VH-VL binders against Protein cereblon (ohgt). Designs and how they scored, part 6

Target 1, 230 residues: Protein cereblon (ohgt), of Drosophila ananassae (Fruit fly) (b3m1f2r157to386)
Amino acid sequence: LSRVPGVDYLEHILFPGEVLPFMIDGSLFDDEMPGLDGLIFGVGFPLMQPPEDNPHKLYGVTCQVYEKGESGRQLVFYKSRALQRIVINCDDIQGPPQYIARNPTSKCFSKVKILPEYFLPEPLKCVDMGSMSRFRDIPSMRDKYRRYQLSSTPWPADACQEYAYEEIVERARKKLEIHKIDTMPRCPIQLSFWLVRNLHLTEKMMRLTFLTDSVNTRLQLIGSTLKEES

## First folded at step 20 (VH-VL)

Design e6 (from q2 with heavy chain Y33W S106Q, light chain S51D N91D)
Fold by ESMFold2, fold request of step 24:
Structure e6 (fold): chain C 230 residues (1-230), chain A 122 residues (1-122), chain B 106 residues (1-106)
Amino acid sequence: as target 1 above (230 residues)
Amino acid sequence: QVQLVQSGAEVKKPGSSVKVSCKASGYTFTSYWMHWVRQAPGQGLEWIGAINPEGGSTAYNQKFKGRATITADKSTSTAYMELSSLRSEDTAVYYCARGDTFLDYQGYFDYWGQGTLVTVSS
Amino acid sequence: QIQLTQSPSSLSASVGDRVTITCSASQSISYMYWYQQKPGKAPKAWIYAADSLQSGVPSRFSGSGSGTDYTLTISSLQPEDFATYYCQQYDSYPWTFGGGTKVEIK
C-alpha cells in the first residue's frame, strides 16, 4: 500500500496511459520553488459505482506530471499521465478531496492499493472447426455437425473466436485509422488500455473494463463491443 | 451523467430584457463555475460571463457589463442569465457551459447546454 | 484582449483527405483549446491543452503547436467530421475564440 500526497476527484473514468491536464493558481508557487514535475498523485472517480462486494471504495488511478506549461501566467498548466489503477478505502482519506478541474490539492492524502494487471498468455483453447464448419449450412448435415461440435470442442466455436486475441486486434484495426494503428502496443496489458483510449465505449463498458483486473477479461469485454459495431 | 438543459427559444422587442435558464444535473452544481457564451447567426462564439454557484461570485466580459446579470439557485441547481436593453445585434443562440471553479475567469468548457435562441425584432 | 485568427475560414475536402486547420494568437499563449460544432448543435469540447483528445474523440484527430501558432489535423476525413472547428485561448480574460473553420464536403 502506498500513501500518495494528493487525492483529487475526477467526474469521469480515466484509464492508464491517458493524459490528464489540470491548472493551478500560479500564485501557489514562488520563483525559488520547483514545480510539480514528476509528482505522483491519486485521482479518484466518485461517480463510478464500486463493485457490490466493495461498496465503500473509491476507484481511481495514479497520475504523474510530465509536462509544465509556461510559468508566470495567471494559471500554471500541467499535463499528467495516468499510470496505475488504484482503489482507496474512503475511510482512509485524510483531508477534503477536491475535483481536479476545480482545485487540485496536496492537502488530501490517503493510503492506496495498486490494482494488479493479470494476463494469461493462453486464456482459451480453441479447436479448429474448419474441417467441420462446411456442414453447418447443409440441411442434411446439421445434426451431424452439432454432434461433432459438442464432442470435439470444449468451448463453443463462436465463444472461442470471440476470446481470440488476434480476432480482437483485427476488429479494432477495422475501426481505427491507419496512423493510430501503427502505435498499437504489442503488450496485452498496454493494448487493453490503449484500446479503451482509442475506441468509443459506453460509460457502462468503461466501468466494466476499468474494474476488471484480468487483462484477458478486459480484452473480451472490449471485443464484445467491437462485434456489436460491425 | 452531466446534463445542462436550457429554457426555450424567445422572441423579444428592442429595449426589453430576456432571462435564460440552465438546469444542471449529474454533478455537484456548486463545484463548478457556470459560463454563458453566445453565437450570433452564422458567427463565432463570444463569452458573456460566469457565476460560481457556491458563493454567488460573478465575472463579466466588459462588453456586457451593465446589461448582463448572471445568477444561480443552488436549491434547484439552476443558473440564469438576464440581458437587458436588447438590440437587434443581440439576436443569437445563448449557451450555458460548465467551467472550472478554481479561478474567477476559467474559460475551458467541457459540457454545454443545447442553446437558447433569442430573437430581437421589431 | 487576445485575438485568435483561424485559417482557413472555410475549406472543401473529400472523404479520406488530410485536413489541417491553423489558429494564430496575437500574443504568445500557453495552450490552445478546440471545439467541434455541427450545424444546429452546441459546440463540443474536442482537444484540450493543444494536443490532448477529449474522451470519445476519434484518434484521426490530433493537435499541435506552441507560442502563437497552433494546428488541428484530421488524418483521414470522415463524413461525420464535416463541421465547424473553433479554437479558444485560456490565457487572458476575456476568453476569446477564433472565427471558426468550416469543413465541407467537396
Scores: ipSAE 0.000, ipTM 0.394, lowest interface PAE 18.2, mean pLDDT 74
Fold by OpenDDE, look of step 20:
Structure e6 (fold): chain C 230 residues (1-230), chain A 122 residues (1-122), chain B 106 residues (1-106)
Amino acid sequence: as target 1 above (230 residues)
Amino acid sequence: QVQLVQSGAEVKKPGSSVKVSCKASGYTFTSYWMHWVRQAPGQGLEWIGAINPEGGSTAYNQKFKGRATITADKSTSTAYMELSSLRSEDTAVYYCARGDTFLDYQGYFDYWGQGTLVTVSS
Amino acid sequence: QIQLTQSPSSLSASVGDRVTITCSASQSISYMYWYQQKPGKAPKAWIYAADSLQSGVPSRFSGSGSGTDYTLTISSLQPEDFATYYCQQYDSYPWTFGGGTKVEIK
């Protein structure tokens, strides 16, 4: 579990699919770690409290580096995307979430439990696949392209629960139209995380949604907020 | 913000040499290839060559037959292009341009210097 | 070297017009890049990887094509779009540009 300089995570909850720009000091990564391209690291939310108020649990997300960007002042800028929700038993690391919060530069390694929902292959802020396509037919870049493609491939439809969410989608569309947002994911899994960020839900609803392990339940929660506003 | 600032205009005689500089800022200089492109008055664009500032590797357009030398100084984040045995046909605006770094590929030029006019008098 | 031929070399159009510029390569290439240049200014990256717009480029611009034939299209020409456009390839050294297409006001 790592904290990346340049971003304050104490008050923020990240959802799978979000694009995260990081200003990273190379010292945060050990030489024994695999290459930065495709590297997966963990970001925790020390101040996010679960409903059960368990002080020994730390929630967070896994993040993957997918692009090396511009940098300045001897820092390297990377773009990453959140992949999966995770939970960590703080007994397996240096201490409770409060300790971690007070020590943001601490790097810890621990086993994590991946929460049941699939990761989002696509960032909320779309990276044009066309830009990545330029590497498809370049032998020296083929492997990098393939890794990105695999990470960006939508999950099979059969992995999604069969629920009627068309009505929710329609209400969401209408709401988003006001904000000139004309696109949304079709996959229920992606949609359930995408809507949380794009509908400007309350912090309480965001936390509740994050802690929900069911796509259907997430969509229902989100849908309920839309009905109340209508 | 990425900036490429080039040296001022030059007037040269045939047979002489010119060295144009390009100072980069707003990004990690060694992470991007620096290219040089020229444009004769009223004409199109012509690629001269490029350098990887990190290792110093270079690539050149063979058209220049070794007349072009591209170098880079990491300590000052400055790239240089020297063209020798100047001819009237070398009169052009010379541009430095940063190659893209998307997954370490340098396929196109995303940022350009303001250009340096080099005039070779006949 | 790979030759890129742009068509037309110049065109006159009015604000609101649909404009189409083509770039033909002497051999098949993977992707085409486009630049916009205004008089007395350096070229600006405009379209990369054939169909992806550079940051800040208006959505009225689009790129398409494959193999040897590529196209830049302006759906509705605006006053700020009058410029010269260049295509570029990177498939083989030396990297080469098209001859340019000057879009002028009618």
Scores: ipSAE 0.009, ipTM 0.492, lowest interface PAE 9.2, mean pLDDT 78
Fold by ESMFold2, fold request of step 24:
Structure e6 (fold): chain C 230 residues (1-230), chain A 122 residues (1-122), chain B 106 residues (1-106)
Amino acid sequence: as target 1 above (230 residues)
Amino acid sequence: QVQLVQSGAEVKKPGSSVKVSCKASGYTFTSYWMHWVRQAPGQGLEWIGAINPEGGSTAYNQKFKGRATITADKSTSTAYMELSSLRSEDTAVYYCARGDTFLDYQGYFDYWGQGTLVTVSS
Amino acid sequence: QIQLTQSPSSLSASVGDRVTITCSASQSISYMYWYQQKPGKAPKAWIYAADSLQSGVPSRFSGSGSGTDYTLTISSLQPEDFATYYCQQYDSYPWTFGGGTKVEIK
């Protein structure tokens, strides 16, 4: 669990990798807070409906300020980038959260839980039974060896399709302009967030893709929106 | 119901000043930036500057720095824009516009005043 | 400052037509905003954050784009859609507008 110095509200869902620009009144800066460069803060989505079994949770992302934009004397423009999905127990929030324009930094604190990003690579891609065969004769390792034997067996093609996302990537390439394709990440975790950001999904689909901790599930949800049907 | 009501049209001589008012109602005046935008007849839109009424902080387009003065009176929920040393090219409709707090990270203007025509001629 | 180049500057179209308006920024920006203005009226907020419709905007309007290139599309033009449309950026001050696209009845 991490503690962040600010928990602010944003009215829409922001995904890791997205840029969040904001303005702040420069009169808030002094010797203790000379600026926001490098600051990591939390942004919650109060309008996103939480899961039914966790109605008192606030979902959001961490953001880090990476650039100070051009500014007037008293109006300071910052760019931040969302880093990780988080969930906040509302009981842990210290101070009143505000929308990011009012108090983005140090007056509302909370413990946050960084949400995991589980990714299971395509089955059977990197299975080698060579050195693992020695575990066959060790009783405590026998279940693991049998599991590896099963993993080395060819899986039915339809069972492997749940974990094969290359079809989704190719369909996305057909819908995207060339300049977007140049920025398509190779990391499946980052790719899942990049696709949500660049494919203009519905708010319902954005919520569903945000709430899942499984990168594989997120990619399959995205893929369901890319059907070739009319 | 958010309303921004501006003062009436004005006719001014070159070299004089004009002060346009914008009275806000239907929301908490100090919670939103107030912006000023002008539009010359038959032309596009040009941002002049803004004020945060809570702290009185201002920002200006450099084109208008030194001639434009934006102020706010919290007690009357009214913003003002004064433009000095008027020239004929300052003839335009002047708008006040509220910045949406949910989108404060950007200069999105969700509510606009009706506009004030300022005509500069002799 | 960031320059917004809007095209076309005007177009004529018939009711029911699909029309597309483009706005190109001189550098990459995070979000594009769109306003509709009727003659003699103040601009109205229309599309925010590139693709989100303001309350009361008909679903035939859509916005898209990222980086430097953004579009506003009307899928089936209606009589009340004849107006001038402006794009606007808020990535860096001074906040600037495109030159406008006047949509006229043919």
Scores: ipSAE 0.000, ipTM 0.456, lowest interface PAE 13.0, mean pLDDT 75
Fold by OpenDDE, fold request of step 24:
Structure e6 (fold): chain C 230 residues (1-230), chain A 122 residues (1-122), chain B 106 residues (1-106)
Amino acid sequence: as target 1 above (230 residues)
Amino acid sequence: QVQLVQSGAEVKKPGSSVKVSCKASGYTFTSYWMHWVRQAPGQGLEWIGAINPEGGSTAYNQKFKGRATITADKSTSTAYMELSSLRSEDTAVYYCARGDTFLDYQGYFDYWGQGTLVTVSS
Amino acid sequence: QIQLTQSPSSLSASVGDRVTITCSASQSISYMYWYQQKPGKAPKAWIYAADSLQSGVPSRFSGSGSGTDYTLTISSLQPEDFATYYCQQYDSYPWTFGGGTKVEIK
């Protein structure tokens, strides 16, 4: 748990990697900080329903200021980028949190827990297939190879499927090709957040993916939306 | 490197028998089936048969009606093809070839011997 | 037995030409294999599993097909490509070869 200054509310879910431009008062942040550039603050999503087992929790993201914009009406415009998913105990919030859209002027801070990002390697990629590996990259035999590989390992098929995401990437690429988007992050963690932002998922799916700590599972959830559209 | 080295050319009389050898090296001899294929002068390729050196199982082209016998010696990594009751039409270059396998299915011939010319003449 | 019919049996072409060889099977097969043979030499594995090139085979070669009909294509014929090409199946014993296609210089 870390102390995070400047807890503000946002009306929509923000994912890591997204930009959050808004007007803020520098007084909202701890004076002990050397400057606003690089400052990390918390943004909560009060409209996002927490899990049933944590009804008094506020979910959100940490954001980092990376650019100062124009000044107006004694407020300064800052651009920030979301970094990590967080969870806040509402009882730990000190001060009056305000919606960013309303240009908050009251200082607020809280203890924050950073949510983990679990990524596991694909089990099948860790299996030494020996001489059979020569068939892996043959287009005409790829499916047969895959089936054989699945049968040759003690790993459950569902686990193998859950951890695999290459096919999801390909489906996403095809989906986004129409929009002239041809570049995706290589890092699975970044990719999972990037896909959410670019595929325009439903609110339900956005919430579900946000609350999922397993990157593999998150990618599978996203992938499921692609299958439905095909 | 995988190598298949065959015995030298043979001249035989009709009715006699010929035994051609194929020495394998550069790989595990018992892990691959060894096949025999022949080619008559100016003609295409004809599959004769094969052997699994591990267990000694064999498969034959029925065209040869039991005249062909394929054997293997694991200790020397050598396969043999014997053809009996030789006829003039048996004149051909005989090749040994390693069969590449996938999922216990026989595949293609990825390596070939240099060939052995067998001439049958009266 | 499965019969493989190659077409044409022979063809004459010039360097730089696109060459297509076909192999038709008497029944549906899983994969077709191709071999290149030069005079006085043993056949060499050329294309395996219908569309995969053997190590050392130039990229100007390609294989395609499914079911009963398969093709070997040379996008731009080179001097070293003049040879006889054979298709082969292994779906059932006896293994069989096509009659061969001789690619000759025009």
Scores: ipSAE 0.042, ipTM 0.564, lowest interface PAE 3.5, mean pLDDT 86

Design e6 (from q2 with heavy chain Y33W S106Q, light chain S51D N91D)
Fold by ESMFold2, fold request of step 24:
Structure e6 (fold): chain C 230 residues (1-230), chain A 122 residues (1-122), chain B 106 residues (1-106)
Amino acid sequence: as target 1 above (230 residues)
Amino acid sequence: QVQLVQSGAEVKKPGSSVKVSCKASGYTFTSYWMHWVRQAPGQGLEWIGAINPEGGSTAYNQKFKGRATITADKSTSTAYMELSSLRSEDTAVYYCARGDTFLDYQGYFDYWGQGTLVTVSS
Amino acid sequence: QIQLTQSPSSLSASVGDRVTITCSASQSISYMYWYQQKPGKAPKAWIYAADSLQSGVPSRFSGSGSGTDYTLTISSLQPEDFATYYCQQYDSYPWTFGGGTKVEIK
């Protein structure tokens, strides 16, 4: 469990990779806290219904402040980027969470669990060496993917036949304009979140795609939206 | 029923000041940012600034820094925008507009006042 | 600050026509918003979060886009749709609007 300084509410689901701008009263800063640069904080989604087997959980994302924007005399503007999906036991929250849009007046802390991202490559069709090298060249992901490969059970033929990574990519390419396609990530984890941002899913599908830890399942859910639309 | 009712039209001389009011009703005034947007004749929309009535925090478009002052009175649910050192190019319709319940996540203006025409001439 | 370029600035169309209005941002943004304004009236919220229709907006309106390029489309223009349409960004302050697209009766 990691402890995240600052847990605020957001009334909408925010996915990794999205930007969350906000303002904070500059009078809260002093010599001990001169700003928020580089701060990692959490935002929770109180309006997203948790899974029935986890009814006292608050789902959210970590965000990291990466830019101080233009400021007024009283307000300081910051931009943050969502990094990882998290879940919080509501009982672990210390202090009253407030909506980030209402300029929180108090600090709120909690232990958080960073949710995993699982991906199994398609064994019946070769993942080209370039795609595999990208996963292995990203230090934060190398250990997870290597341990997953070494510990995985053999892929049943049934599971491989139901996995259509390349078909989902091709359906997405048909729906999206050329300049978006040029920015489409090759990493399946990043791709799953990128597709959610660019395909404008329903609230139900946003919840379903957020709640799954399996990148394969998330892509299949997104693909079902593309099939339904075509 | 959400309503934003602004003060009446004003005619001002160059160099003077104007203070436009915006009375809010039908919602919790302190839960939403109040924005000010202007529209010069034949021109598009231009954001002036905003206030969070809960704590009085403000933000301004740099173009209006030093001339615009946005305030709010929680007890009367009224926001104010004062523009000083008026010039002829400040002739415009000035709108108050309710922002969302979130700072920047749904940063659109769902309810607008009727507008206040400020004419700077003579 | 983020500049929004709307195109066209004005267009003339007949009832029943399909109309497309574009808005391009000078950098990538998270969401685009659209307003409808009739002469002498305040703007009305029309489309939020790029593609979601505000309550009371007819289904003939649609929005799409992401990144830097966004569109508003009217599939079959009606008499009440003649107005000026503005896009708006909230990714970086100052919050900026496009220059507007006036849809006129031909």
Scores: ipSAE 0.000, ipTM 0.407, lowest interface PAE 15.1, mean pLDDT 74
Fold by OpenDDE, fold request of step 24:
Structure e6 (fold): chain C 230 residues (1-230), chain A 122 residues (1-122), chain B 106 residues (1-106)
Amino acid sequence: as target 1 above (230 residues)
Amino acid sequence: QVQLVQSGAEVKKPGSSVKVSCKASGYTFTSYWMHWVRQAPGQGLEWIGAINPEGGSTAYNQKFKGRATITADKSTSTAYMELSSLRSEDTAVYYCARGDTFLDYQGYFDYWGQGTLVTVSS
Amino acid sequence: QIQLTQSPSSLSASVGDRVTITCSASQSISYMYWYQQKPGKAPKAWIYAADSLQSGVPSRFSGSGSGTDYTLTISSLQPEDFATYYCQQYDSYPWTFGGGTKVEIK
């Protein structure tokens, strides 16, 4: 458990990698105090329904301030970026949290738990196909190649599918081409959050993906939304 | 799971004919070539021929000079190998084997039947 | 027809030994295939496309080669590995097998 200086509320779910702009009253800071640059604070989602097994928890993200904007009428503009998913015990919250959009003036603190990011490599990619590997990147041979991989490994087909995300990436790529987006993160953890940010998912799906610690499962969930649109 | 079940052992006289069956299950019968391979006692493996059950196309080892006839029944997922004008040298265990393919090559035998002993004796 | 010559025809080895079997083709072929056969049983697919192990084959087995020369290697021989091994080609009709290599207990 890490202490995060400041807990604020956000009305919508924010995913790691997203930018969170906010304004604060500049009068709260002495001119001699170092700016908020680099400050990490917690943002909770009070409107997001927690899972049934943890009904008394507040979920959210850590955010880090990385830019100070223009000051006007005693308000100072800041940009922050979401870093990690967190869970907060409501009993650990000290002070009255406020919504960021309301220019919070109160100080709120809490202990937070950083949620894990579980990623497992695709089983089929761990299989040495030897000379057959030369066919891996040939689109017309993809299905046949995969069948041969499956026949050469003791892993069940369903398990192999569960961990596979390359096809999901391809489907996402095609969908995003319409929006002139042609670049995606290579890291599966970053990719899982990036896809959520760039695909228009339902609130239900956003909640499910946010509450999922397995990166593979998140990608599968996202993939399922792509199939429904086809 | 893929299974190939062959007919029982046969004892034949010289000059007669034998027909061995191979019933396939656990996969789409018409999607794979069915091959026949024999093995004389204490000897190696010899390819006899093959059939594409989908269209009925066949390929034969010319060594048998038309004595071997391979057929397939799609309705029962069963392949047959008939060998005529039997000789003592034809005494062997006969195997059916499913041919798998990559890049249009059909000669990889990934599953085999249990074998059928054919004994040719006077 | 393409002739496949295996070497040796038989060998005696002990558990834990490294075993190498070779198969030489009379002409260049695309890929070599290997089968394992135990007495009284049908052959089993063992190595496909020269160097890819069939499902269920232990990792102590490996295949290599190109052109006319191919090898099957067992890094550490186990009791269940005593069998006859056959190489096979299907580049041209008729499909042909090597003469076999019997791996026996020393």
Scores: ipSAE 0.023, ipTM 0.502, lowest interface PAE 7.1, mean pLDDT 86

